# VHH binders against F-box protein At3g56470: the designs that were tried, part 31

Target 1, 367 residues: F-box protein At3g56470, of Arabidopsis thaliana (Mouse-ear cress) (q9lxz3)
Amino acid sequence: MVTRRRSKKKKKTKRKKQSSKEKEKYQTFINLPCDLLQLVISRLPLKDNIRASAVCKTWHEACVSLRVIHTSPWLIYFSKTDDSYELYDPSMQKNCNLHFPELSGFRVCYSKDGWLLMYNPNSYQLLFFNPFTRDCVPMPTLWMAYDQRMAFSCAPTSTSCLLFTVTSVTWNYITIKTYFANAKEWKTSVFKNRLQRNFNTFEQIVFSNGVFYCLTNTGCLALFDPSLNYWNVLPGRPPKRPGSNGCFMTEHQGEIFLIYMYRHMNPTVLKLDLTSFEWAERKTLGGLTIYASALSSESRAEQQKQSGIWNCLCLSVFHGFKRTCIYYKVDEESEVCFKWKKQNPYENIWIMPPLNLIDLPLFDHRI
Short names: E, the ipSAE of ESMFold2; O, the ipSAE of OpenDDE; V2, 0.75 times the mean of E and O plus 0.25 times the DockQ between their complexes.

## First folded at step 15 (VHH; framework vhh_7z1x_3)

Design r1 (at its last look DockQ between E and O 0.22; V2 from the best seeds 0.00; counts 0 for: pae E 10.1 > 2, grease 24.7 > 24.2, SAP .701 > .668, placed apart)
Fold by ESMFold2, look of step 15:
Structure r1 (fold): chain B 367 residues (1-367), chain A 123 residues (1-123)
Amino acid sequence: as target 1 above (367 residues)
Amino acid sequence: QVQLVETGGGLVQPGGSLRLSCTASGFTFSSYDMNWVRQAPGKGLEWLSDISGSSDYIYYADSVKGRFTISRDNAKNTLYLQMNSLQPDDTAVYFCARVDLGSYFEAPTFDIWGQGTQVTVSS
């Protein structure tokens, strides 16, 4: 992640003569260099950042810019018994329960860039949902088998958004459907099935550098290149450990990471070599913080240690028999943080909030 | 009847050693992962160690790593905990428990517990 440092002193009256009182007030706003203003603002909790943003245009721009730096992914949980969902911000330790009956019968298929891909398995309805804005973007209907995955490349507000799914796997063939923004219908492509026929379920899908990488339950990595309409199974396999309980896959700036755990061990992080397609173990994240859940792979680069969640894996999992969200530091002893407790933490999904959260009709901007 | 019975608790001086045993009956012992868990006076349960059915995988909590050793003898249906370098804060009731791993999205649980055995470390 790239933090933007564009805050400037705004000299609204550089071309106009100032009165004595107006000059004193304007000199107060001008007296702080941009670097000092950003330092002060970076240490404010969100509530005080919002108050400071109302001071003047220069403070507003600095506060808004630094809100992105202080904004971390949230957790979302969908109730199984009613039409509600809960949002949790671990950085502020705040919950928000929301009711949205229009999503009755839908489940989450994939999460990326603040959007959820929602599917109703009874009606075959498909839509994008932003839980922060409550915007919905409907898609053409599609049948999808329960054990198959769907993914998308970017926010559906982009003209480059591409949906990807596997609709069937037979002895000899795999059928892939894609949907490009504003297309009339799904595009169907059929390829030779080069996967091992035993245990052929996709565990994780990520989009990176124009292609979809798909990991199966047997450790096979396949890719689909939509620009070439090309599908193939790659030669590398991650190490398979007996009794592995699950895995997570994520992307950051063209690099693919795989995270897996066995019961009580600290997680192992692998990086895919995009030349050889072999997996190599990583002992550090190089300042990258990864938030992983089964349906979401969010990443964030931090420039400073002051956030409290930096250079680590943030997994909503069990470790031993503790039911918690756990933060791991890859090259250090694991650290358990009980910031959010649900009965089943694997049902929580990481999701990135929008930049201008305070201006949304859903949230009070004067907190 | 499915049972777990702990033995081997008692009083020990700081720096001393003790070996706990847990005898299982009424189920196929070798098919189950087994754990040790303790409860200090006035505190909650603390997980200590896990051993797989075949003993191929063994794990420890950081609080006991290097001091405690879990093992099992599947022919005797017995789980062991060797505790070395004991200190007063190791004083607790120690339980053995059978693990039910559950599904991918469910927490592992302990479906069968022993009655516990008291370990007291004092001068």
Scores: ipSAE 0.005, ipTM 0.228, lowest interface PAE 10.1, mean pLDDT 73
Fold by OpenDDE, look of step 15:
Formats: sequence, structure tokens, C-alpha cells
Structure r1 (fold): chain B 367 residues (1-367), chain A 123 residues (1-123)
Amino acid sequence: as target 1 above (367 residues)
Amino acid sequence: QVQLVETGGGLVQPGGSLRLSCTASGFTFSSYDMNWVRQAPGKGLEWLSDISGSSDYIYYADSVKGRFTISRDNAKNTLYLQMNSLQPDDTAVYFCARVDLGSYFEAPTFDIWGQGTQVTVSS
């Protein structure tokens, strides 16, 4: 009985080690860390930001978060030597080179409501220019002295826009010129000169509640009411400490501020009482930030204490022979330097960006 | 007579040191900011350093920062410039100058200058 031992051939089932194909986690751009995504999106022009926002929810959120309503003024640099323009957003620390061949030979005179007043000393042409939309509103020609200051009341798109300048100050008379929106000609008004009989030049002009306020280099404040065709010199002088070598004047929601600058002392801020026409020193700006430039100054109420920009003056100063831009905290009496290009105080101006950033020029991120 | 007189210039080897002095007369020295300026051959004027009347504010040009030290002795009506680590590029006529009360919007100007002192840095 030969028991045939059936050799059960153990079929070695070669378990094919399925090579775990390392799912190369194709790190899609969708899985970028939020910070990196924001960094990338921050470099996109608005048009591309909008496009990017359509990619996915995460990108949408990132794109929208970077669509920051510019609440702060921008600085526009305009070179006298090469007709170059540069926009700078101090909040984002972004620069944008601008090219405006249509402004060849023009200089900036004033800024308000996102518009520049431009003057060509060779052709005597005046125009309003929006650097964001490149819109131009021409005005009648006017001869202006180099140091002559001009101001306007509001955006030229408004029918209430009024341009103001003092064209002549003589011993006996002051000559004022005004231009109303859509007017054919300048209106000329002549008043008796009631200023002190020293070399007075108007250095600062602001518009507030229907009135132009004009500050002389000697500290005299004059007002012009265009509706009444009325000119007056106010008797009060702002208190100035000895050694002041410059000033800025600005308006915010009907309030007028005067900033005195000193070589070796902190600036002083004064507020005008419009009832008594007296100046009072202020140790706080009530949350206001003033962006000061030689030609014009902007002001913003900062709602968010979070930016650290509270009760601040933003302006260019000399440290020795070096010009620098600073935030001066009025309440703390402290300075913070911010990175800015060396600029002539007369070659830069603050400008309000539009709320709708759709038409904003692309920041050149290569700088 | 209002006058500034620089002294202390001379020939020095690269890496050497020199101390310049500027003596003021004819005005209240302590009431004025003082500056050092230099002019190299074939070059324009270069501002180097500024010191306030009370010495509470001092500024340097980047070209000399860390190497040069400005100081003053108001009792002696004297301005000083200690120059260390001198290089051939520092070869110039060095001037002391008094600051004028210039405009905030303009770079400070000088109303009084010395005659200058020659500094030559050469091996």
C-alpha cells in the first residue's frame, strides 16, 4: 500500500509587492501655504488678481484679502530732470513707475481728491491730471511765478470745483485769480493789501467749507470767500517757537491744522479755532494722520489702531544734510523712519488713491 | 571779524589718522551749527559732518560714518574732526563751515567758510 504522498506544490503566490507608487503629492498651487499664496497674489496686478480669484475658494479669499481698500495716501514722485513719475504706497511699500508723456514739461502744483494740478511754465498751460486714470481736464492758460502757490477745492469732475491762486502781492494790492469749473476765463479780484509790510509770500493754501485759507511765510493767515468775493487777513498769529524754519497747513473735515517744523526740535501742531480764529497747540491729532508735503498735505482718520499709525505726521525731514521720511508720533513725541527714496521736498506730493482700484497702474515689483 | 581757520591738515599714510581743528572768531560759536566739508581735486563739494551748537545733534555722511568723528569745544571756539582709517580717496581740501538758518525745505546752507586745510593720503 504505497501511500503516494501527494506533494502539495505550495503555489508561492508571488504577492506582487505593488510598489506603493509614491503618490507624488502633486503640490498644486491650490495647496500653497496661505502666506506664500498671499505673497504670490500680492505681486499680481489687479486684473490678474481678479482672474486669480476665480481659480478656487482659497485663491478667492486670498485675492480679496489683498484687495485692500487703500485708506492711506500715496506718494507721487516727479523728477524735474527726467520727467519720470513714481507712485509709492507706504502701507504696502510698493513702487510703481509711471510714464506720462502727455505731461512733458509740466510740474505738479497741488493735489486733492486724487487729482494733480499740473502747470507748464513754458506754455503757461494748466490742467488737472488723474494719475490713476490718466484723465486730463484742461484749464485756461495762466502765467505763474515759480513759487506761486495754487489750490483747488475739490475734484475737477465736480461742477463746484474752484481753483484759486494769488498772482500778485504789491504794497497796496493783492490780486487773486479764481477759475470755476467749465468757465472760459479766469476771474480776477483785486483787494487792498492788509498784510504786514514785509516780504510776504503765500506758502500754504487750503480749502475748507467754501473758503480758501492762505498762510504767509510770516505766519499771517488770510481767507478768501469766493462766494462773497471777500478777502480778509486774520489778526491772530499762530504761536511759533523760535527756530522754526518751515510749516505745513492741512484741512480735515472742516478743521485746519498747522505744523511748524524745526531743525533741532520736534514739530508742533496747531489747530485753528474757527470761531475765535486763534491757534491752539495740540498734543494729539485725535486719530488723524497727516501726510505733509511742501505743495499740499493730506489727512486721514485712521480707524484701526492696529497699524501703529495713529496721531502721526508723515513727512520728509532733514537729518543733517540727509533727507529722510518719517512718521512722527505727536502724542509720543517719537519718530519712526520709513524706507523712502531721497526726494526733494518739491518733487513729491501726497495723493489719494481711488477707492476703486480697478484702474490703478500695476506696481512694478521688480524694484 | 567773523573768521574760521582750519588747521591740522597734512600728509598721512593710508590707514593713518589725522585730527583737524577749526577755530572760530567774531561770532558766538556755541549758537551755530558747524560742519565739515571737503573738496577733492576735480570733484565738487562733499558734506561730511554736522554738529549742533550744543553737540546734541550730530550727523555724518555715509562716506565717513564710522571713521570720522566730529566734536566741538565751545569754550575754545573750536571745531574738531577726528579722521581715522584714512584712504587715498579722502585726499581733499577740508573746510569748516557755519550753517545758515536755512529753510526746512532746503538743504542747509553755509554762510561762513574757512580757507581750508589740505589733507593728502598717500603711501
Scores: ipSAE 0.559, ipTM 0.803, lowest interface PAE 0.8, mean pLDDT 87
ESMFold2 (binder alone), look of step 15: mean pLDDT 86; pTM 0.862

Design r2 (from u4 with S52Y I58T; at its last look DockQ between E and O 0.02; V2 from the best seeds 0.00; counts 0 for: pae E 5.8 > 2, placed apart)
Fold by OpenDDE, look of step 15:
Structure r2 (fold): chain B 367 residues (1-367), chain A 124 residues (1-124)
Amino acid sequence: as target 1 above (367 residues)
Amino acid sequence: QVQLVETGGGLVQPGGSLRLSCTASGFTFSSYDMNWVRQAPGKGLEWLSDIYGSSDYTYYADSVKGRFTISRDNAKNTLYLQMNSLQPDDTAVYFCARVDLSGSYFEAPTFDIWGQGTQVTVSS
């Protein structure tokens, strides 16, 4: 009985090696590196930025983050003849017409922290005005001469806001007026005049670390400490080369800069040593850009060299009969011209835009 | 005596080139910004170009940009205007002018010294 051993043919189930189709991760635009995404979004106009923000969460975050980066001052043009205002963003090269009927008859006196100090020579009214929000903070009335300079320490929304002006300079005395936020009246202080007797007018005023610095047309620097009710004229004079025909003074994080303009040479930049009270010429601004205007000057530390706006003075110069705004590179001693609107130097001022531009009623979202 | 003298003007065909010279005397030439200005028949003065005294920075009116080149040789007290691609509309008396160093930065500059001018005629 030959037991036929049935050889069970083990069917080798060929496990089909499922070729792992490498899911070609379709790199969708959603998966762009953050830096590249930001680069792309940075080139978008605000309208397109808003559109882009609706694509996905990552794009939204990138778009919003870039909306905050308007870190450069804007230029406000204001006409003395027709009460027209124009806002210009140099970074975007965009203009926006502004209409402020509430400012009829007012002139711009100073700008700081996104606010304008406005004065009406007919009514003697002073007010702070935010051109971005249209907020207005009235001040007590003050008679001011046409050429009288004013400055303030910080935004009027702060209780520490202080207004400062020199109302009178006589042979013997200087009269200073200050106004503290929420005060009922101007405080008047009178000091002995220690300025050189040559018809001194204050041309530039800046606030730094609790002190107002006032520069005269003759190059004398005075300081006023409101907390101490102290006035002093500093003995040091800034080194001025022959042929200077104008200057700008600005403050940045406790540092004071003075720019001298010349007819026949490049501007010079001086920095004040607050210890010695001596001025030293600077060939570099340490990454700072100074936006100079006749009434006030703004300063901004630029984080990225990429904008080409590094160690620059932004100011207007005459070419022939017309003024043009330029960037002057202090370290390279070179000029970059931008096609800016021809403007009267006294009909413009730099202003810091708010960090959140989205809420600005100025951008007619109706487009 | 402080003086500017333009030379190099003349008749040229459309598309032609001309080089103007302005020789300065009686002052430190390198200390002054210099300009070229022209006056066409029946028209006002038109600023064309400037060059700084202490630098080689140059600026041009849109009407001549890319066609005209201003330069200076301070050693020779001479200002130049190279004019290329001349057109009939470029027909004018061309003046060199010195910028007045006086005045405020905030005021428009004035020219205190002018040359007598040189005639440039562009005609077929």
Scores: ipSAE 0.480, ipTM 0.719, lowest interface PAE 0.7, mean pLDDT 85
Fold by ESMFold2, look of step 15:
Structure r2 (fold): chain B 367 residues (1-367), chain A 124 residues (1-124)
Amino acid sequence: as target 1 above (367 residues)
Amino acid sequence: QVQLVETGGGLVQPGGSLRLSCTASGFTFSSYDMNWVRQAPGKGLEWLSDIYGSSDYTYYADSVKGRFTISRDNAKNTLYLQMNSLQPDDTAVYFCARVDLSGSYFEAPTFDIWGQGTQVTVSS
């Protein structure tokens, strides 16, 4: 890993009783052209960005505008024994342990755009939860099987938000349920089953470019286009990898990635070619950082050398009670042994924090 | 009784070809994915190839890709392995195996039924 931080203090701190030449130099520094100011600010860690924003109005505006390009996904750990959760920001090495009693009995289903989709299997209640603002948006109830996955297309505050799940797969048909924001009830659609035998379960669902991609336990990739009410199974399966012990699927700006996990080997990353529908191994991420956990994966392009977390796979690992982020660069081997376990006593998921971190309750806490 | 029986092994020279057969009985053959696995002398099991019950998709280990071809005839309840460009390190006992349907494609397969194996020897 590259050193993450510049000095917390700016070297330019000066007293009012300083010489005229030093005062003139300080004022010249404040009047930098916009492009030069952006270059300076873009290289600051978050703490230094916040400090720099107190210099003057021009710096404040530049620091706030550039602050969003340094926001990385956070890891959330949910206790399976109570209503607590831990938010961890790996770029600042900051964590918070919080309680939300209204989520007692809920499990997390999916994460996107700073929101979690939460389900209570005892009451069949479904709601969106924002762990940063603590806002809740309840949804109509739906019975879900224990192995049933659910996903959504965007934040529930948007009129375009769509929930998607596959409720059954039989020999002859597949049943899909969707819920469009502000609808009165779930919509049910039935299609011919074009999947292979073995009562397929949908293990991974991502939303990309207006459609849901669904990966089955048999290696098939299906597509549901809600705008056309259209279902089809894409050709082929990803190549089998000897010794693999599970996978994750994620999306970034229309590209679909599959990550093979191993007990004792470095992960393998594949990319789907959307014209041929063939999977090809990636030897480089090209500056992309992928965050993978059992319940979701996120991605972020990161500018060079801003946080030290760039161009890598960020994997959550459990050992004892320690929860940590492990970084692996695809272009070079990681220093950390990858131990991936399917059983996890704590649920975890990656989530994107909101753009303005200063105004959040987490930054109001002194402890 | 559920049974898998391999045939077609033997002695071949380097660069030669051989076709293995595996006859299934006692279960609905077309409902199961089938694999070939081999064991070289003094070594562990090595997975070679997988074929869907429908015959539509096949997969290969890198060590045999392009040289070996898995196929099946569901009407004859028979699984095949066509082996071309054989080399001395292909010498092994070759097994056909039925995939346990409770597993995931993205995890190592488990097998609930095995054949007795057939010997393939590649030497001058």
Scores: ipSAE 0.138, ipTM 0.488, lowest interface PAE 4.3, mean pLDDT 73
ESMFold2 (binder alone), look of step 15: mean pLDDT 85; pTM 0.853
ESMFold2, look of step 17: ipSAE 0.055; ipTM 0.429
ESMFold2 (binder alone), look of step 17: mean pLDDT 84; pTM 0.853
OpenDDE, look of step 17: ipSAE 0.206; ipTM 0.531

Design r3 (from u4 with D33W I58T; at its last look DockQ between E and O 0.42; V2 from the best seeds 0.00; counts 0 for: pae E 6.0 > 2, grease 24.23 > 24.2, SAP .688 > .668)
Fold by OpenDDE, look of step 15:
Structure r3 (fold): chain B 367 residues (1-367), chain A 124 residues (1-124)
Amino acid sequence: as target 1 above (367 residues)
Amino acid sequence: QVQLVETGGGLVQPGGSLRLSCTASGFTFSSYWMNWVRQAPGKGLEWLSDISGSSDYTYYADSVKGRFTISRDNAKNTLYLQMNSLQPDDTAVYFCARVDLSGSYFEAPTFDIWGQGTQVTVSS
């Protein structure tokens, strides 16, 4: 009776350790939030931007979006108290803090063609400054009164750049100073004063087609032709409605516009007829947007009606004790308010950004 | 005589509403921007709201936006401030003030005529 010992083969249940390979979702750079991606791409030079655009569709879109030609002026805030600068793009509603230790003690005097004219009242130093490239072009020193206005004709990189200011107005004489690019000294010209006796100050200066136009606080328009060393006071006065208490003057492609501001009514826009030297009120800007500031005003022709910014004045206005920036539609006589920081009329200025913002070191978003 | 007289102040509970009035005399009321300003105890003046002569434009401080409504009746030479959702922090003397139109655009607006003010107290 051979008792067949049935060897119970213990089936070793190989517990397949399902190693939960936690697929470490390698967050590839492809999955960066759009804002962060844009931030990264914004730091790339154009060449690298182009390279980055080949990585994936998302990167491509981000790269292309940053290649957008900013055609609208930007606003620079500058504080008199802490030497802080802030750049604001109204179109994108983006702010950028800027730090320019080299401009300590300097004030902004004028802006044109992407350059700032800077003045130090303690050292009497003048310089051109490009806030986008941080380039500086020094000029000979000049004492300036606090309310003295200055203007220049074009970017200081041009040999045709001319700086202009009126340094003195007496009963008998007007003293003008001009500085040509790379000149050793200021040129002084003295003319007979033909202004009205109630003249106080020049408020607005613009350059157009070789001539500086200077508007007085009384509405008198004077012109200076540097090429001819000629000064004259024009006979025409802009029509000013009662209650006007400020103005902006700007030039666009040879046309001169004057904006009168009122506390109790909408602003009025005047255009100068350069033939008759008469001012005519305009109800349309022909697609032009004017970016007005106390120190200087910029203008832009908008090609596309699609932006909603057509025939507009971008202005700072007081709301109570707070000054804010608005868009005023000239043709519709309507106002659109933007949330804006408190502004001092002398602590902000419009500036044209460069066409290629990608190459600008400024967007070091190192917050 | 040019004068502004505020009325409508008083004691109100938190969350309550109050309507202030300011009656103008001695000037063309409809030609002027009008303002409401308040002064809380131990604090400076705070601008609250303004309204254009024709009522086309109204503006508000952030502190009162959405709660206060400024309006005017030019036929009655009266400025109004409807105050809703009042809070203890709204306790102040409230003034109506006329904007001085003679000031420079580049300067903060000034007020040339003020009322005597009306006390608003928000307390439980």
Scores: ipSAE 0.064, ipTM 0.466, lowest interface PAE 2.5, mean pLDDT 84
Fold by ESMFold2, look of step 15:
Structure r3 (fold): chain B 367 residues (1-367), chain A 124 residues (1-124)
Amino acid sequence: as target 1 above (367 residues)
Amino acid sequence: QVQLVETGGGLVQPGGSLRLSCTASGFTFSSYWMNWVRQAPGKGLEWLSDISGSSDYTYYADSVKGRFTISRDNAKNTLYLQMNSLQPDDTAVYFCARVDLSGSYFEAPTFDIWGQGTQVTVSS
């Protein structure tokens, strides 16, 4: 499914660059050494970073490099009553409500790298959606059960993007479907089921170092290696049984984390030991900030106090009876609350905005 | 046995003040968000306020914001509601309630333990 996009403001940006280069004041700033420019740019809010990137090629490269490092995730919510979605930038405390009727009837299956994998259970349509650019990348249809998870390895703009789902679990067999970019149809593979005889559903899937890790609601961890077409169940189990609602799993630089969000405990982070496959509680995030939502997660390394949010677990949740965002410091067991919309926190998803925001329909430099 | 016992209700004139107490027993009081709710005659339950285990966070319904203050003393296992500027439509049975921990932070909270309630009547 493909829609026309709004035209870019090429004339505006070209005129602005030329004017800036000809002014004596702007000419002086353009000639700063790259190291000094990096320091100046690192102090700019996102809006001013985007403006600075239009000055010249040297500033553009510096701004874009720092922009990715300093950009915080946004929250997205899809309305249940109309064909709209809402984006919220907590760093600027700005929101935007956008209409996109082409997604009527779709729900979110998975989020990674700023893309959402969307599924329509009535038409069996599957597509990638970027809520910032409104780009859609349709995928071959697939019938999915209500509890079936689907994940992908990287952005659909990469030729290595791979979709993965477990379509059937029987006493003896597990059936997996994969889709590699530009393939004609889904590939089906069947493996021996080595899970315990208890009923299991795969609730959490992450892709790390070329492998899909799959966690059941009972705590069994399985591995699918697409390069070897290999499936197996690993021996480790978390100290408490995960459920589908109230926990999530995420990956950062080969490390795998499981976060518990149940009311009987403080928000808790576990890290998987990749040699023993045992889970261990973390009392510190070591400078890592994790943005957690029920359907997806984002992770980000902070260089200390650049963004004002660092070394935290960031949550869109019910806090008492209010819908809010909290920033939870694991090592201090402390929190900071921010107001959010009255939408159901389970359905709010953290996403990373793209590197260049100038071309987005929600940004207009003419305002 | 897990219990919540409210005290401090009574008759008060319009514009008056009243302080409710709720004593908890049989569970780790400091680990729970605690809540006040009320039920006016012939009406359903109305949530009023909650407070975190540490007291760092408090929230109020719009109907009572600025007039009611929730607090707790974890050493005494006691929850409080200070009610100021009372009006006749504040007449109700007031309950303290413990949040049910069986859910997640992604779901609206429910309550598993309630007190017996204490009557507050505002009339001339």
Scores: ipSAE 0.063, ipTM 0.427, lowest interface PAE 6.0, mean pLDDT 75
ESMFold2 (binder alone), look of step 15: mean pLDDT 83; pTM 0.835

